# Designs tried in a protein design chat: VHH binders against Integrator complex subunit 15 (IntS15). Part 3

Target 1, 373 residues: Integrator complex subunit 15 (IntS15), of Drosophila melanogaster (Fruit fly) (q9vpf9)
Amino acid sequence: MSMSIDSNKLLLRKGDMKLDNYPTCAVEALTRLETLIASRNKQNMVMQIISEFIFLERTPKDGDVRKSQALPISQMNLFQEFQLIIALIEYFSRPGRDATRNAIFLSLFGSHLTPQRSKLLSRLISTAVSGSVAPLLSSAGTWMQQVGCKTPLSLEVAQNIVSDFISYSRKTPEQLKQLPMVGPHFAANFMVAVADLYLNEQRSPTLNPPPDALLDTITEWMMENPTLCQASQQPLVLPAGAIAMPFTTPLAGLLRWVVLAPLVSNRSAYSNLHLSLLRALQQLVSSGESTALPSQDLMQIVKSLQSYCARLAESKTDPQADAAYQKCMERFAQAVQIALSSNCITNQIQLLCLLESLPPHKLMKIVIEAHKK

## First folded at step 10 (VHH)

Design h5 (from g1 with A33Y)
Fold by ESMFold2, look of step 10:
Order: sequence, then structure tokens, then C-alpha cells
Structure h5 (fold): chain B 373 residues (1-373), chain A 121 residues (1-121)
Amino acid sequence: as target 1 above (373 residues)
Amino acid sequence: QVQLQESGGGLVQAGGSLRLSCAASGRTFSSYYMGWYRQAPGKEREFVALITSGGSTYYADSVKGRFTISRDNAKNTVYLQMNSLKPEDTAVYYCAATPGYLLYSEHFDYWGQGTQVTVSS
């Protein structure tokens, strides 16, 4: 159907965007958008209002910019950015329907991202973590699932949280420690993102471990929040008819951390995390939870171990005698056994074939034989 | 506004592969969510696949594991790689785009004219 944008009925005029009217025009825009936000016929109008009155943007006029790649240009100064962050915290703190808040958050940050909007989003989420603003964090969790936890924008948000709460902090703040209680959906999605950033040869040619304080924080989260990684614990509330993107469990990426960790670390936190992950996998079996572990993530662990064994061969070291390799394989075998028995893995045959290519390990051999039936 | 043009359709034997392309013009392609739909004769148009501006993908159950959607923002193009084709995949395939923030299976803002895919047995 055709869309009609009636600018004469829009309550917010361009003139209301003036510095002496900001952030009032943004707050008024948010309120007015609630009647428009869920309509599939009004999304273009919603985005025009957001761009013009909330983010104070204009359409690029550069003659040298490729038309299909042109992004809106922000006219906000730093003071207005701060005012907007405060206004959004206040808006999302209001009592209200989850579907409406989630749709508003997605309208602000789900599409048309300029570099300026991306930086503002990261500041907004960090502020919400510091303030334990549960409704905003719930919407951020929905947002991260909808845009994808491993996309560049989500990784940027995750990296900024690590920077703000781990790298530039002498002591892990209580607000970060409490994140699974305050915003469990966001915490789960944040774990997917940070798991992708570290001990991951897809992101870096070397196995870079997470900062110690981040590892300790994630380990505590998993120990204290046993169901955090289950899809049934992360329900998605969207307006009627909207497509819900699937939940991605953090379990696969965290398993990569604990399996590969002996190659780079002796920290006992990895042993505690490993135990917590085994318990989480066992609970998937007991609950009948249908959360799936992608076999591709497990196969990437095998590839990293193959690379390590190639380096052992260069040093003429037998993998059977290498304590780090033996520990990696012990952890991997334990996790694979539970995951296979819980029917949590797709494409088991391909995974089993790849596991057989690794230098032998007693427990892994038993696991492979038990599941080749 | 954006204009969409599909290409790459044709006749393929069952079990074969095709790669559809959709060239886009207009503003802000990198900000658009892109999708593929198909319509068999006498049937309603049905959702096939989508890719977000950030690169996340979603597929209809009937094509999951066989089809792959991808995008190249430098070339303003979205692709649909179709493997293990079945006669049931025979349809006109449409490229679609939305600048929106919520995705709906029955509604996109911009549509191409379609390209025919025929899978013989």
C-alpha cells in the first residue's frame, strides 16, 4: 500500500529543534512516536522524525558521496548528546509496555546508524549499566538479539563495556557484577559478543585471552546464574507481526575459552568456568531446552587445536606429552560428551570426523566411539 | 528512494545451484535491510531470506541450510546462493528492501520486478 506522510499534522515542527528547545523536542517526539511506532506503514515517518527531532540530523548534500552509501549528518554538539542520553534514560525508565519500549529502542538504533549514533548508543548502554536501569537494558538485550550479537555494532558496544568497566577500573564495579540480575537478556548477549572477541582465531591471528577481571566477572555470572544461557529465559517481546531473530547462546563461545585456555593461561577461573558450563549443558538436558550449539563453533575449536599441534610438531614435541594439550582435550571431551548426549549439537557426523583428526586422547576416543553409532 | 533489479534466474536441474543478484540504487543501501521473497504460480508470495544492515541473516524453514543470503555494500548488491534446488523452489524471486527498524514477513517498502527460477526434475 502507498504511504502518506501528512506533515501538516505532525506536532513537532523543525523549528522546535533549536538549541533553546532541546532536549524538549526529543522528549516530545518520543511521546508522539508511541502511536506510530508499531505500524509497518509508518516506519519511514518514524525514522524521519527520529532523525530530524531526536538526533538533529540532515540529509547529506555532498556531490562526491555515493548516493546509496550516504549517511545522515549529525548536527548535535557534545552538550546536546549528554542531554539526549539523560532524556533516553528517563524515557526508558518510565513504566510501560515492553513491546513499545523495544520498538522505540530499535527505531533509534536498529537501522540508519551513523558513527555518531553508534558512539551515543555505547555511551547510553554504559550509563544504563552504571545506573542499573533495568528497562533500558532489557530493550538493549532485545536490540542486540535483533541486530545480531557478533555484528560490528554489537562488538563495539561490548568492547566499550569492557573498556568502561574492566580496563579503566581498579575494581570491577558492583553494577557490572549485578548485570545478569538487572538485565539478563543483555548479559547473555554481551557474553556472546565478548566470547567472540577473545581466544578466537577468527578475530585475531593469535589466541588473545580476555582480561583477568573480565574472565572473573563472566565466571561469577555463570556460577551464580545457572539458566542465563537458555533460550527460554530470554523471551523476545515485539509488536504483533514483527519477525523475531533467533537467540544465540553464549555457551559455544565460552566453551572455546575454557577448552583453549590451557594454551595461554593457568588461571583457576577457567576451571571454575568450565565446571559452570558443564552444569549449564547438563541443565539443557534436564529441562528439555531446545537451545542449539552450532557445530561450526565446535569445529573451530578443533581447528585451533590442530594449529597448536602443528606448532608442537615444529618443536618436535609429542602432543601426548604436552600438558596443555592434554588439558585442552580433557575439557573438550567432557563438554562434547554432555553436548552430544543432550542432542544440543547440529551436524554431529561432521564434528565427529573432525575430532578424529586430532592427536589421540583417551577420554575423547571413548566419547567418539560412544557416538558413532 | 531505492530501485532494485534482480538477475541470475533461469532453468536449473533438480539438485543444481543458482546465484541470484539484486543490484540496488539510491540512498543509504548500507542502512537497508534486504530480503528475498518468491511467488509460485497461483500461490501467495512467501518469505525466503533476509539480511540486516549489520549482516545478521534469517531464513524460512523451507530453505534453511540450502540457501545463503549475503551482501556487498561496496557494490550495492545483495545475493541469494541457492543450492540443492528442488522443483518446489520454482517461482519468481523478488528482491526487497526496507529502511525500517522492525521486519515484517509480508511487507517491505521497495520491491524489484522479479526473476524467474525454474527447477526441472
Scores: ipSAE 0.376, ipTM 0.723, lowest interface PAE 2.0, mean pLDDT 84
Fold by ESMFold2 at other seeds, look of step 11:
Structure h5 (fold): chain B 373 residues (1-373), chain A 121 residues (1-121)
Amino acid sequence: as target 1 above (373 residues)
Amino acid sequence: QVQLQESGGGLVQAGGSLRLSCAASGRTFSSYYMGWYRQAPGKEREFVALITSGGSTYYADSVKGRFTISRDNAKNTVYLQMNSLKPEDTAVYYCAATPGYLLYSEHFDYWGQGTQVTVSS
């Protein structure tokens, strides 16, 4: 109803907020949201305050069904966008309750975002990485888990971090190297996201390796931070009664990197990363219905190996004689063996049957035999 | 205001499959988080599955691995694929939607009329 939308906007203006004094009205709105955000019945009002006073958006006029599918349009200029980023950095740096901070971050960025909000989010997070703003990065880690680490929103944030700190940088900045210490939950979720972006045939027809500097950074993170993969297993701090979305560890995606890497790279960093992943799997204590290595992710690895072997058949090359394939299978077998003994895999029977479809490998054959029947 | 209409329910033998659909009308379907709930005779309504506007999913333990929630924003529709059905899955299934930024198992803003699923063997 058009009247219900106009009534809510009138109520917002009765709260003494003034649009003409940006960014002051955004700061005031953030403060007022702290009172409103724990109330489950006021989520529509919270969204309207955020849209009007924080992002300076307008809603297309009611009464046009086609326009009901349109997202709000931002009216912010570039200077106001910069002012908002500064205001948000300052807001999230202030003392406060973690549940409130996390709920505010989710209210700003947890729903389907306008293109402008998505750009602002990426700029905000890159600024927080550069400034080592731990409370904001903690909220961003919670956000990434709640929206999903592999969703378009999370992947866009991860891509922008790679661009800002890896692709357009002469040397990997110290702030990125220290990210596991400043924001361990965010760093773990960032690894889930970048692992999905590279060496992944679901994303690209070819196996595109990560940039060398990113690979080196991730390898160093894993080597120097032995509990990093456990960072997402800590209970989320959310308002009472809120659902914590399932955590995801970076282990499955990084395993795909190290298993498939011999097909495209000889870099020694993959061997170091592989060792770190094996250690993490050996020490992992799985609990509940969540698992570190979903069978679906492992089946993706098998599909990529099958595709490679099909290309070998076209050139009449025997997979048993192909050094790259044999190295892939050695790494895969080692990881599968440890994961099965640690109960880290779902749908074990389906996976074992699919592994048998690959051209034979000595260690993998032993692993399959030990766990069938 | 969002209006929700479920379809695809019916009678099925244990071990069978059904696909439920929920067509949504109204503003900004792509911005809503969507969920499925069910209520068996004489029992309280219980959460089954949800999907965020970005496509992330969450399932009740009783259905995990057997049920899959998905959405098609072009068709303004959310689906629940139910496989390996058991008699205990017999219930009225409700589609639900919220524009909220936090997800609560006991509260969604909009509800459908429900569709009956009966599993016998």
Scores: ipSAE 0.241, ipTM 0.671, lowest interface PAE 2.9, mean pLDDT 83

## First folded at step 11 (VHH; from h5 with L103F)

Design i5
Fold by ESMFold2 at other seeds, look of step 13:
Structure i5 (fold): chain B 373 residues (1-373), chain A 121 residues (1-121)
Amino acid sequence: as target 1 above (373 residues)
Amino acid sequence: QVQLQESGGGLVQAGGSLRLSCAASGRTFSSYYMGWYRQAPGKEREFVALITSGGSTYYADSVKGRFTISRDNAKNTVYLQMNSLKPEDTAVYYCAATPGYLFYSEHFDYWGQGTQVTVSS
């Protein structure tokens, strides 16, 4: 989107002296941070420099805010936000110093977030996707893993990508389709986040399916990039001594989509995704890659199926006669068989007990019996 | 400027459970990353668990699957649920906090006074 002529004229007023120096002071601050960021005992100074010179924030007065519970107030206008986005893209596009670049990205967006910083982050990442800016997307991937893919900010970023590239686009742009090639770490973490947004009763009492274009995009990513979900393919580069948060595979959340989809949809597109997920699981086994599927995510699938079966009981419908339930269980059994055979599931005993509580399904019974002995 | 106060330690039999609490005072608890460390007599201080401001967690290998860290930002409190306790878990447990964009095994900015956990055979 372009700004109106009136907004552009307002942004260039002579009375705003910082407009002429911005974004120069932010670029200078980023350079200053490179000296400070490796020091473990200067994080408060780093946060102050970022707030004052990069995001142009001020601390609220006591009269404006009664306690230290209030966030700083941004004084950035829309043109300065645009200038900062350009400056950050330029900064993060520079070669070398991956650990420093990642630490600076985390210092900008890993803590002390205001609504304005969150909005700017989402626009920055969407711009980097549109521009195929690989080094920035690499830093964004590291950021998302370190802060957590399912946290509110990560989900907000994922929602904004869906809005920008799926919901409000005529068709899915090539830059989004190529994201696994340009920024594989970010693409994997985006899949974890977006899988949490749909077909998830923890997020909504209604099982809301993903948009069809998003489903198609994710399916193509999985088919064309079979190693994308493997932990060994998503290395982290952080300063020496820093704790690296573990990679979370998107496989469990996407499996929830395909297993629960028959409850709300009969679209064949979910069969395509299911086949790609089975291939990805088989490749974990054949490659020797041990990427643990969190049993907690799989147990959430069981709980959603239990809830559905309770509704069938209210209507006196036999689950064995319900075509949707049988399809859910067929898909679930196929995936669980592969995952159990590879020892990819944590806390397998608890999962197997929950699976036994579901109404019978031929393949699932075979899977359970094979793995309780 | 944050003060940390631990509670919930004590004596427990092997296989038992305890829940440690850490009450934090200060201006920006929700922005801080919180962690637990422990130190047995005559040993070096050891990392146990951390939780980010956004709720992501990381655990030392020795406690994975047995311990759970959590936070309640409304109460300015961090918890460590300790299950399946073993005699080797006996230590003084310290709550720790950092401004929190990177986490280091040996360094947090603020520390509590510690609470004793003793696991009997």
Scores: ipSAE 0.351, ipTM 0.726, lowest interface PAE 2.1, mean pLDDT 83
Fold by ESMFold2, look of step 13:
Structure i5 (fold): chain B 373 residues (1-373), chain A 121 residues (1-121)
Amino acid sequence: as target 1 above (373 residues)
Amino acid sequence: QVQLQESGGGLVQAGGSLRLSCAASGRTFSSYYMGWYRQAPGKEREFVALITSGGSTYYADSVKGRFTISRDNAKNTVYLQMNSLKPEDTAVYYCAATPGYLFYSEHFDYWGQGTQVTVSS
């Protein structure tokens, strides 16, 4: 599927591409990159073409900045940014060649992004959500898995979607509500990312709940799409021999939301989300050696509950009399019981030991005792 | 620009353990994907393990469950903990790095000089 290095050099000489013809030069670059990406030995040329002709970047000159610290300098104006977004939407809407489309997306938006490229990526994805552009969202889902759903790049994309469709929107748009149907892989990975942003003391010293409209949206997604948490388990569509990164399920992060929510909220949506998570845990298909719930994620929940109980002790409040703590423990015990029965937890003995460190709760005590030998 | 230096190789009895370290120079280590590869005499270099900048890991089937890759961004170091070693694990082990997504293992931008691991029967 590739031409020789000499033929590719003739077809892709930089002198044949003209920067003054934007966005046409970006469209031409995308088309030519399809042949270059197939030729495993052209990666440096691919990256240079992307930088110069798609993102209109220049390398710093010797007098500008020390070479070891220099980043590419963007020369795009706002009109060219808009033109690029439209061109990329058009390109990624083309049918067929899914592996090639994913490879191009990954080449454009790898983990080593300048701030300008990150802004463009977020605008591109938000535009694709608004336009229900399924092939682009499929590529964005693959991208998010490959770079990691909890990396700064993925969290920035997730935060921008929350801003665009939840925080700045007067009403949650139908296109966001339909995202699980249009781009289920991306929707699942988005849930992993936003679950990490809220009710997470590793990210913030306070337990900040998600916006109400985001919570309602995710709760509706889970209720209406029972298999959504498993959407990323399908094999990635990548070029032959490419490295495929493992998927991540949103179950652990969303469990943290529903367990910790009584400490900061009385929204009934958390009860509906909790039921959906219990159903998802029951439906897991795993071997005796597989896990959907890493013990580190569950231990983080314990640490947050321990911190809350320490504050209760300072106020001389009995945890058994605290309604919020009791509700947290009820939800946690129910989820742990199902997860243990389904063999979904690694390091089971270590988790049970940590659960015993919490102030007693009747259901949790029963669950712990039932799973000790 | 980054340079990689492996350490921790040596001779070990079958069933034993070793921990390899790879020290990286450069200000952008935390944004790099890091990997371990190995090459036995007369064989092609083969993938062993990969860790992303965000900490996600991937292993070759031949080492899954026995080897663990990890990273310490404060020390600019990546590790390979090798347990239950077999004579077939004997090879030169190389550390590798790249600042972006990589379609194929041979497209890593930076490679170390390698460290020898020998596993006695």
Scores: ipSAE 0.099, ipTM 0.581, lowest interface PAE 5.6, mean pLDDT 83

## First folded at step 13 (VHH)

Design j1 (from i5 with T52Y)
Fold by ESMFold2, look of step 14:
Structure j1 (fold): chain B 373 residues (1-373), chain A 121 residues (1-121)
Amino acid sequence: as target 1 above (373 residues)
Amino acid sequence: QVQLQESGGGLVQAGGSLRLSCAASGRTFSSYYMGWYRQAPGKEREFVALIYSGGSTYYADSVKGRFTISRDNAKNTVYLQMNSLKPEDTAVYYCAATPGYLFYSEHFDYWGQGTQVTVSS
């Protein structure tokens, strides 16, 4: 392996980094990295430069075998963290150069994340939402797809946005309401992540509904932006030869919200959200897209309903007399009917068998019988 | 440096399942892209699956929906769950690893020795 080039040696020189030059050395590092980032064999060097000059990290002492197995230690103070966030906002505010911008964002936050880098990422994205910084949000959307919308990194970012813009605000800020217009790819990926955080027994033993303001915001997004769930389907812009990770739509997670909501909530917003989801599923029929609703995600809904019905049995309540269960099944049957007719479900035979295990519901029975042949 | 050791290969009937394991030693496992390649007799080595250091996955079209890659960072192990196996899946399967923030299908720094998978009809 040869990693030495005259420009690379100059960039890595420790004498170029000074506290009185911060954040200037970080900005200079970003500029120098633009010439390196397209090279497939220099990713490790790029990450070393970022660690030393942008995040001011120090590796464990030389000669220790454990050094290669430990994450770098951040030496940034709080003022330097603030200065870095401002510098990154300025850097990522530049429109254009999408492949380079996305590669730089991924080089900063796509791997080797220390706890401090994760905090900085969350603060950076929240700042970009507040400032409506479209190019940064585009890169954050690409980042979320590449690392995965439901992974711990993405869920942390999504939870921090909910905290910053929903939990600490009496009214939802205009900048969050406009997020689908400013950064539609990021908004769609954010919806995948927040859908996973709430009304999800894989994440919590209790079906916790989303905060009312978040539900209202998501519902308004869906009503006002009919194609939002498909924003991630556009090809990612990455350097030549780089592999784009598969997109995820928020349809399955939001469907889980509207189907399970009658068990814990009477908010009318869920009815509006449900209608928007049915329209989005019908749109897939006209576009010819398949596999938008993996059966595994829908089977999770069935399992939650089975658990609820088991509790009804303990209280000697007939599910057909339970208004909440009937509402859940009505919404679920409507969505499954449309999804099956649009060929949106992967492994539908397995799903149909599992649906038969639920207490009978008139519409669901019709849907199952129509497709079991 | 990273050392990779595959296991779990063998003979299986068409329609059956196998789970391949790749144990990694050295370095922080959680920081690497991990992947699987395969090579059938007389054919070029082909990409099978990839798992990003953060957990996102990517699959070759020929195995999508049938194979699942996963990782257990506590055990420094990556897995390939192979379901609905077909005779065309017969090959030597190799585990691979690379550091980085973008995956390029033609570039991995570390390779295992391979494990044979044979699928009979």
Scores: ipSAE 0.427, ipTM 0.747, lowest interface PAE 1.7, mean pLDDT 83
Fold by ESMFold2 at other seeds, look of step 14:
Structure j1 (fold): chain B 373 residues (1-373), chain A 121 residues (1-121)
Amino acid sequence: as target 1 above (373 residues)
Amino acid sequence: QVQLQESGGGLVQAGGSLRLSCAASGRTFSSYYMGWYRQAPGKEREFVALIYSGGSTYYADSVKGRFTISRDNAKNTVYLQMNSLKPEDTAVYYCAATPGYLFYSEHFDYWGQGTQVTVSS
């Protein structure tokens, strides 16, 4: 006689898991977590199961380190790490609810990240890109938004993708080219993260351009997928009542690339990306969707231009005669005009005042006067 | 065992500012989700703000734009900067923490004792 499902609830006990049967115990743990995550008061048990049976961690003993400041100690060997990656790919590839997959992914990687877990996450996502594993990439996109696209862990994932698919590859792989079609939300959030890594004086005192192959890949994504920037704005699929964190648009970071690029690069590809960004801004207006570009992101561009103009002053070079500065301002004015005409920019007055601090440019002057009151 | 102690409450004039602190002991806070709740006399406890372990923040609509939650992991402390205070912000403010991923604002494992904030008209 078979036991009822109510009698089988006792089979969800932590003690029934077979730790020495790895990776089977991780697969069993994942299945049991689907039920436990919905519980309001089982979060400590969920964390213990994840730590002990999935990541094979132990709590530090009293004699090892101070317990109040201790991190869990990983006991995984390299082969078990590979086995876990395969098991996770298989788990996320099976049929199931998106909300459940997203909740599992967030439970695994949304908090409590040891260095070992963050390394595994980066390897997992790179593997999912290589395999075009759409359900996992969908969960990774949700994860990146929920933890923040510009946080250290998200930037680490973005750097690892650039390393794996751009830096150590002479030809951009088809799987990376297809990423917007396979995992559009992840692709959009990856663009936010990678845009923050390059041509960004908050990250480096030197304006370091992106690798050529990365620039070409992002430009092709934007041209071939005109609604890609809207993918970061799609409603998150989370368990009912769960907190949905706000999105970050890739438009502002990529605009910083194309506006600042003439200061460090003569590649014509930035003109193509700029055109794609202008089209993306117009698509937001045409769709009737009003999404704000945070003026703080645009003001960062102004600060970089101010720094460049200060260097021109040291060499006694007139910004009006500097071809690079004039090109930067042309691109910036075009983008600002479109964004202002659509009311996409928050705190417009603050931005316009800061723009006036830059050496004059004909188009930008017209844009400022048309919108200043 | 995690213990939370709020401080920085007091009396302020409407339109003024106040900064609450929540000192934590017993475990590292760098991996914790932290939040603030408040409870006015005769009313139910309400959510105010939270900060995820990675630094992402979420706010109740009633305080968005006026309040800022932040953390200093080196000092094991979370803060609530409250600007443009209104008499309706008068309440006891509670700090809360959980080590697990926070799907719902009600899933905090640890709570402080509270600190009184009074905003005069």
Scores: ipSAE 0.295, ipTM 0.685, lowest interface PAE 3.2, mean pLDDT 83

Design j2 (from i5 with Y33W)
Fold by ESMFold2, look of step 15:
Formats: sequence, structure tokens, C-alpha cells
Structure j2 (fold): chain B 373 residues (1-373), chain A 121 residues (1-121)
Amino acid sequence: as target 1 above (373 residues)
Amino acid sequence: QVQLQESGGGLVQAGGSLRLSCAASGRTFSSYWMGWYRQAPGKEREFVALITSGGSTYYADSVKGRFTISRDNAKNTVYLQMNSLKPEDTAVYYCAATPGYLFYSEHFDYWGQGTQVTVSS
């Protein structure tokens, strides 16, 4: 049975919560939030309860209207931060509706994310990955889609996972092996985010390859989980009337890795990843997915190849004789051939013109000619 | 006082373009989801476009491919670039802001006063 509006007002009074019972007051606040979120018109109260009772934040000089946007200050000590992480893992592990868990996760981490909250979020997700906490990882996947996989919030989470499991000795890459099976939507969104961090001249002036262990992990995920990229397409479970933000697949970003990798690496893992990406692309093309390889992402690859060719010209090297360039173009042509054959790319004529601007490659020339009138 | 103020409305020929701006005063909305709504005479207010605090965008079907929402957090401003305008786009356009943890078309904490857009045949 639904609660009446008057009953919700009785349940919404924040004066019933007691701060000196941490983390118990945070758990009680989470229960209160489930009711408040359902009413839809209490968003400011929800944010205040989260700040005061869950994150233990206080504003300097409370109530000063001339300082209406003063930043909150965390009052949590390190032990309370650890207690909150454990309490949240326990809360999200309890039986309940996915829509409710997702709404709570978004209320905690979907907006107003201070540096302290962002750090706690990253530690929470890292702990959930280590513990294979499927319900929490499902909510994190929904969260990442709703805030955007390539936004600063999502990139920070992705960077911390790479740091914790790949780059530093706190945890190991082997602990990531189960992630595609435990939290496939989060794993797919994580791949979108990390693909954006490496071999991407829009984020860094140089082509920085991913760490070897990250590359190996992603390659293994793709090889062993053929439908992983399709996890991005599942409908989000949100409260009735809430708008789901559009999904993104990891294919375009990972394609950029395998196409540009010959410029900076000779690792055979990129060949294995490329094969897995072609298979995944064929599956998404067969399902009618028109955004599998957005033209903007393909243009980024072209721009990076153009920049490389400009550097070759400075050293008076012919791109057609450059083995790295030829390997990049072979991989690129194979992926473009699949995407064009399905007619899943809008503005195909402009893409073909951009591809013609690159120094010639035999396979790419064949692909371009096959799709011109 | 916290206010959202739209600007950039006016009269434009069908097929033309217009860029709306929404400036916030008295509050920074960098952590908020921002959106555009419109209301034609005698009709309900309808959703047009949304941009999250992180820059992800969502559009009503009627404007996809023609309209682009963007934000400049340094200027505390949200924009709506409207291309290929049709007479059906004639409406008062409103800027809105919400905390962003869930988006519902009826749950915005702040609304602007609106700016008129008229598209002639």
C-alpha cells in the first residue's frame, strides 16, 4: 500500500534522528530517504538530510543568506568514514527493489559531490568490487550512466579502480576478473570511462597507452564475455516517471585503443582485443544499434592519425612506408567496413571524405570505394 | 535572491536559428541538472532538453538533431542552440534547475521567467 501525503509528513521529520548514534543515524536516514524520494517534491530536504546525517557535514556560519552557497565541511573522522562504507555495503546488500536502491545511490552520489564525497564513493566502489557486492555494483552502473560515463565524476571513479587494482599494490588485477559477471552494466560503463582516459589526444597532448595489466584485463573481459557490450543497452531500473539518461557502449573508445596502439606499442594483446571488438561490433550491428560507432568518435581517431602523419612529414617519412601507420589503418578499415556495411552511421558521406584525407591505405581505399555511389 | 534569467528569444523565420541563454544569479548551479522547457499558448509546459552537472544531454524526440543544450559553469550559464526552427517551436521557453539525483519533468526547484520564441512561416 502507498503512504498518504499526511503520513509522509509524519515520517519526514528530521528531528527524530540522533547524530550521536553514528553510523546508526546514517542507516535511519537512508530509510527516511526512501519515503522522501517517493514524494518527489522534497529534494532540498533529501539533500540536507544526506549532508547532516549521512556525510556529517556542516556549513560555516549556518543561515547566512548572503553566503547562500558556502561549501559544506566534513566532520567525519577516518573511523566514521570506514563505518559509513561498511554500513552502505550492508544497506545495498539487503533485499529490496532495484529502483529504490538506485534512487538512494543517486541521491547520495548523483549531485553535490564534494571532494570528500567523491573520495568516499571511490573507496566504496573499490570495496564492492573486491567483495563482489552485486547489488551495489548494479546501482553504481546505473549511477555511472545517469551522471555520464565520461564526466569528471565517473572518470575519477574509474581512475581510482585502475589505481587500486592495476597501478599500485593495494589490490590485484585478478580481483577484477569477476566484475563482468557480477556487475556487467558497471563493467561496461567502466570500460567506457577507462577507454576515454588512454590513447586519447582529447584528454592528453600525447598518446598514453593503458597500463599493461589493464589492457590484459579488458582484453580478457571482451574475449570471455561476448555480450558484455550489450549490457549498456539494458533499460535502467528507476522509480516510475524518472528519465533515464542515454547509454554509451565501450566499442568506440576501445576501437581507438586498438587502432592507435601501433603508434606506441607492439603488444599482441591489442590484436586479441581488436578481434574481440570486431565480434562485438557485429553483434551490435545485427541488433540494429545505430550509435555503436558515433561519427564524432571516429573523427577523433582520424585527427590523431593526421597528427601522426604531420610528424612523419616533419621527419620526411612517407606514411605509406611507415609500418605503424599501415597497421593502424588496417585495423581501422576492418572496423569501418563492418559499420558502413550495416548503414548504422549517419553522415556517412562526411566520414568517407575525412577518411580520404588520410594518406592512402589499400584496404581502406577498397572500403571507401565500396560505399560510394 | 536566486534567479534564472533567460535571454535570446525573438522572432525568426522558419528554417532559421536562435540561441537562448540562461544566466543564474545569487547561486552557482555547477552541481545541478539544468534544463529547458517550453509552453505554447493553451498547452501544457513540455520538456525540451536536459544537461547534467557532468555534461551528459537528453532531448525530447521533437527536437533531437535540431537543438543542442550546453553549459558553461564558469559563467553559470546554460545555452540552447535551436536550428532548423519550425512554426511548431513557437512557445515561451523556460530555464529550470534541479539537484539532479533524479530527473522528473515536474520537479524543479528553480524556474526562469521565460523568453518568447516565435517562428513564422
Scores: ipSAE 0.219, ipTM 0.666, lowest interface PAE 4.7, mean pLDDT 83
Fold by ESMFold2 at other seeds, look of step 15:
Structure j2 (fold): chain B 373 residues (1-373), chain A 121 residues (1-121)
Amino acid sequence: as target 1 above (373 residues)
Amino acid sequence: QVQLQESGGGLVQAGGSLRLSCAASGRTFSSYWMGWYRQAPGKEREFVALITSGGSTYYADSVKGRFTISRDNAKNTVYLQMNSLKPEDTAVYYCAATPGYLFYSEHFDYWGQGTQVTVSS
């Protein structure tokens, strides 16, 4: 007789869970889930307990219409949502194994994200940032990597942090400034997400720069925390046998910011960020499967520069005479040179050919010639 | 309950392409992580590709760069585009779905009956 199977049957009895005792039933459910979370064949039971006793959800009613494919419907009132946030902060603040906390966080938010769960997740993470709740932020960092830093779920969390701490805040709070010290993996993954939101023609038809306060905050993070990009590359702490999704560093997205910034901004913070990125590139060693600076991300920068040069042609302006274009190319050439010397780039030949298609730049020409066979 | 139905298998020449489809029924597809597995004759079933509910992908080393997993939540369908096929890719291919909080390559919460892919040399 399996010990895990006997324990799970005892803990799963519905009669022992008391829904009318919220949030106590959610706290009890979390504790009981710790005994179930290591069992690979009990994930459906874990999800049922979470839905019924933590998020107070019901299954949508089925008529003759197939509504069984719809997400569960939340029955929590606003006070219960606040109570749950407090209970989760307290739960994740307790001493315990990192793999267990990460598995619990993923079980709550890794799948079955109703709109209400997503809203609660964003509030929870913002509360954890304000409270400097390191264990919860560590689990949130793992969560971002597992669901993908550039996916809609992660971008929503990142947008809500920008809203809460940057856009509708008079000052950048000290807790946001200290985030790299409190939760370095989460801070790195947050940077991947926000870098994707700004100065990115794949997300917007125009090059929208980040808010000044966000740019200043990220620049200070990079200057004061030289190894922050390496936090993205640390192995995840997950239960044995679980698949870790690939990491992404913030280097490529932030490089796009500093290279394209002269097209839309004269802020000196971009020069400081550029220097910090060059130093980070020199310090990083390529991993086997993922690289710090994928060539596809660099090719996207080339595409944006090509689009800008096409607009210059429509205005009958020579790119060689355009100060913004020349500054973009100077920064780009410096980064490419260092990345090639540090073996941080895949598909070097394809990238070099594409770089030759841009209007000539003195330093970039030298870089290309130095690395041709 | 979720039920999975694969289609699109068949016989193809080495270097060719196939696209497998997997239709899901009975549960909300958008909340599950979806994957493809394969089993060659006399061998154990092996992981091929995974796509999360949010759209992130992960591939076995043997297929990386040649295979692409994708999903269409409006049609409750996951796809496996297989390019540059080799005789070593010959197997029965299975669609799978799992709760997304942790994914293990050897575990199947829900799986289809499989579709045969044969690559001639």
Scores: ipSAE 0.378, ipTM 0.744, lowest interface PAE 2.1, mean pLDDT 84

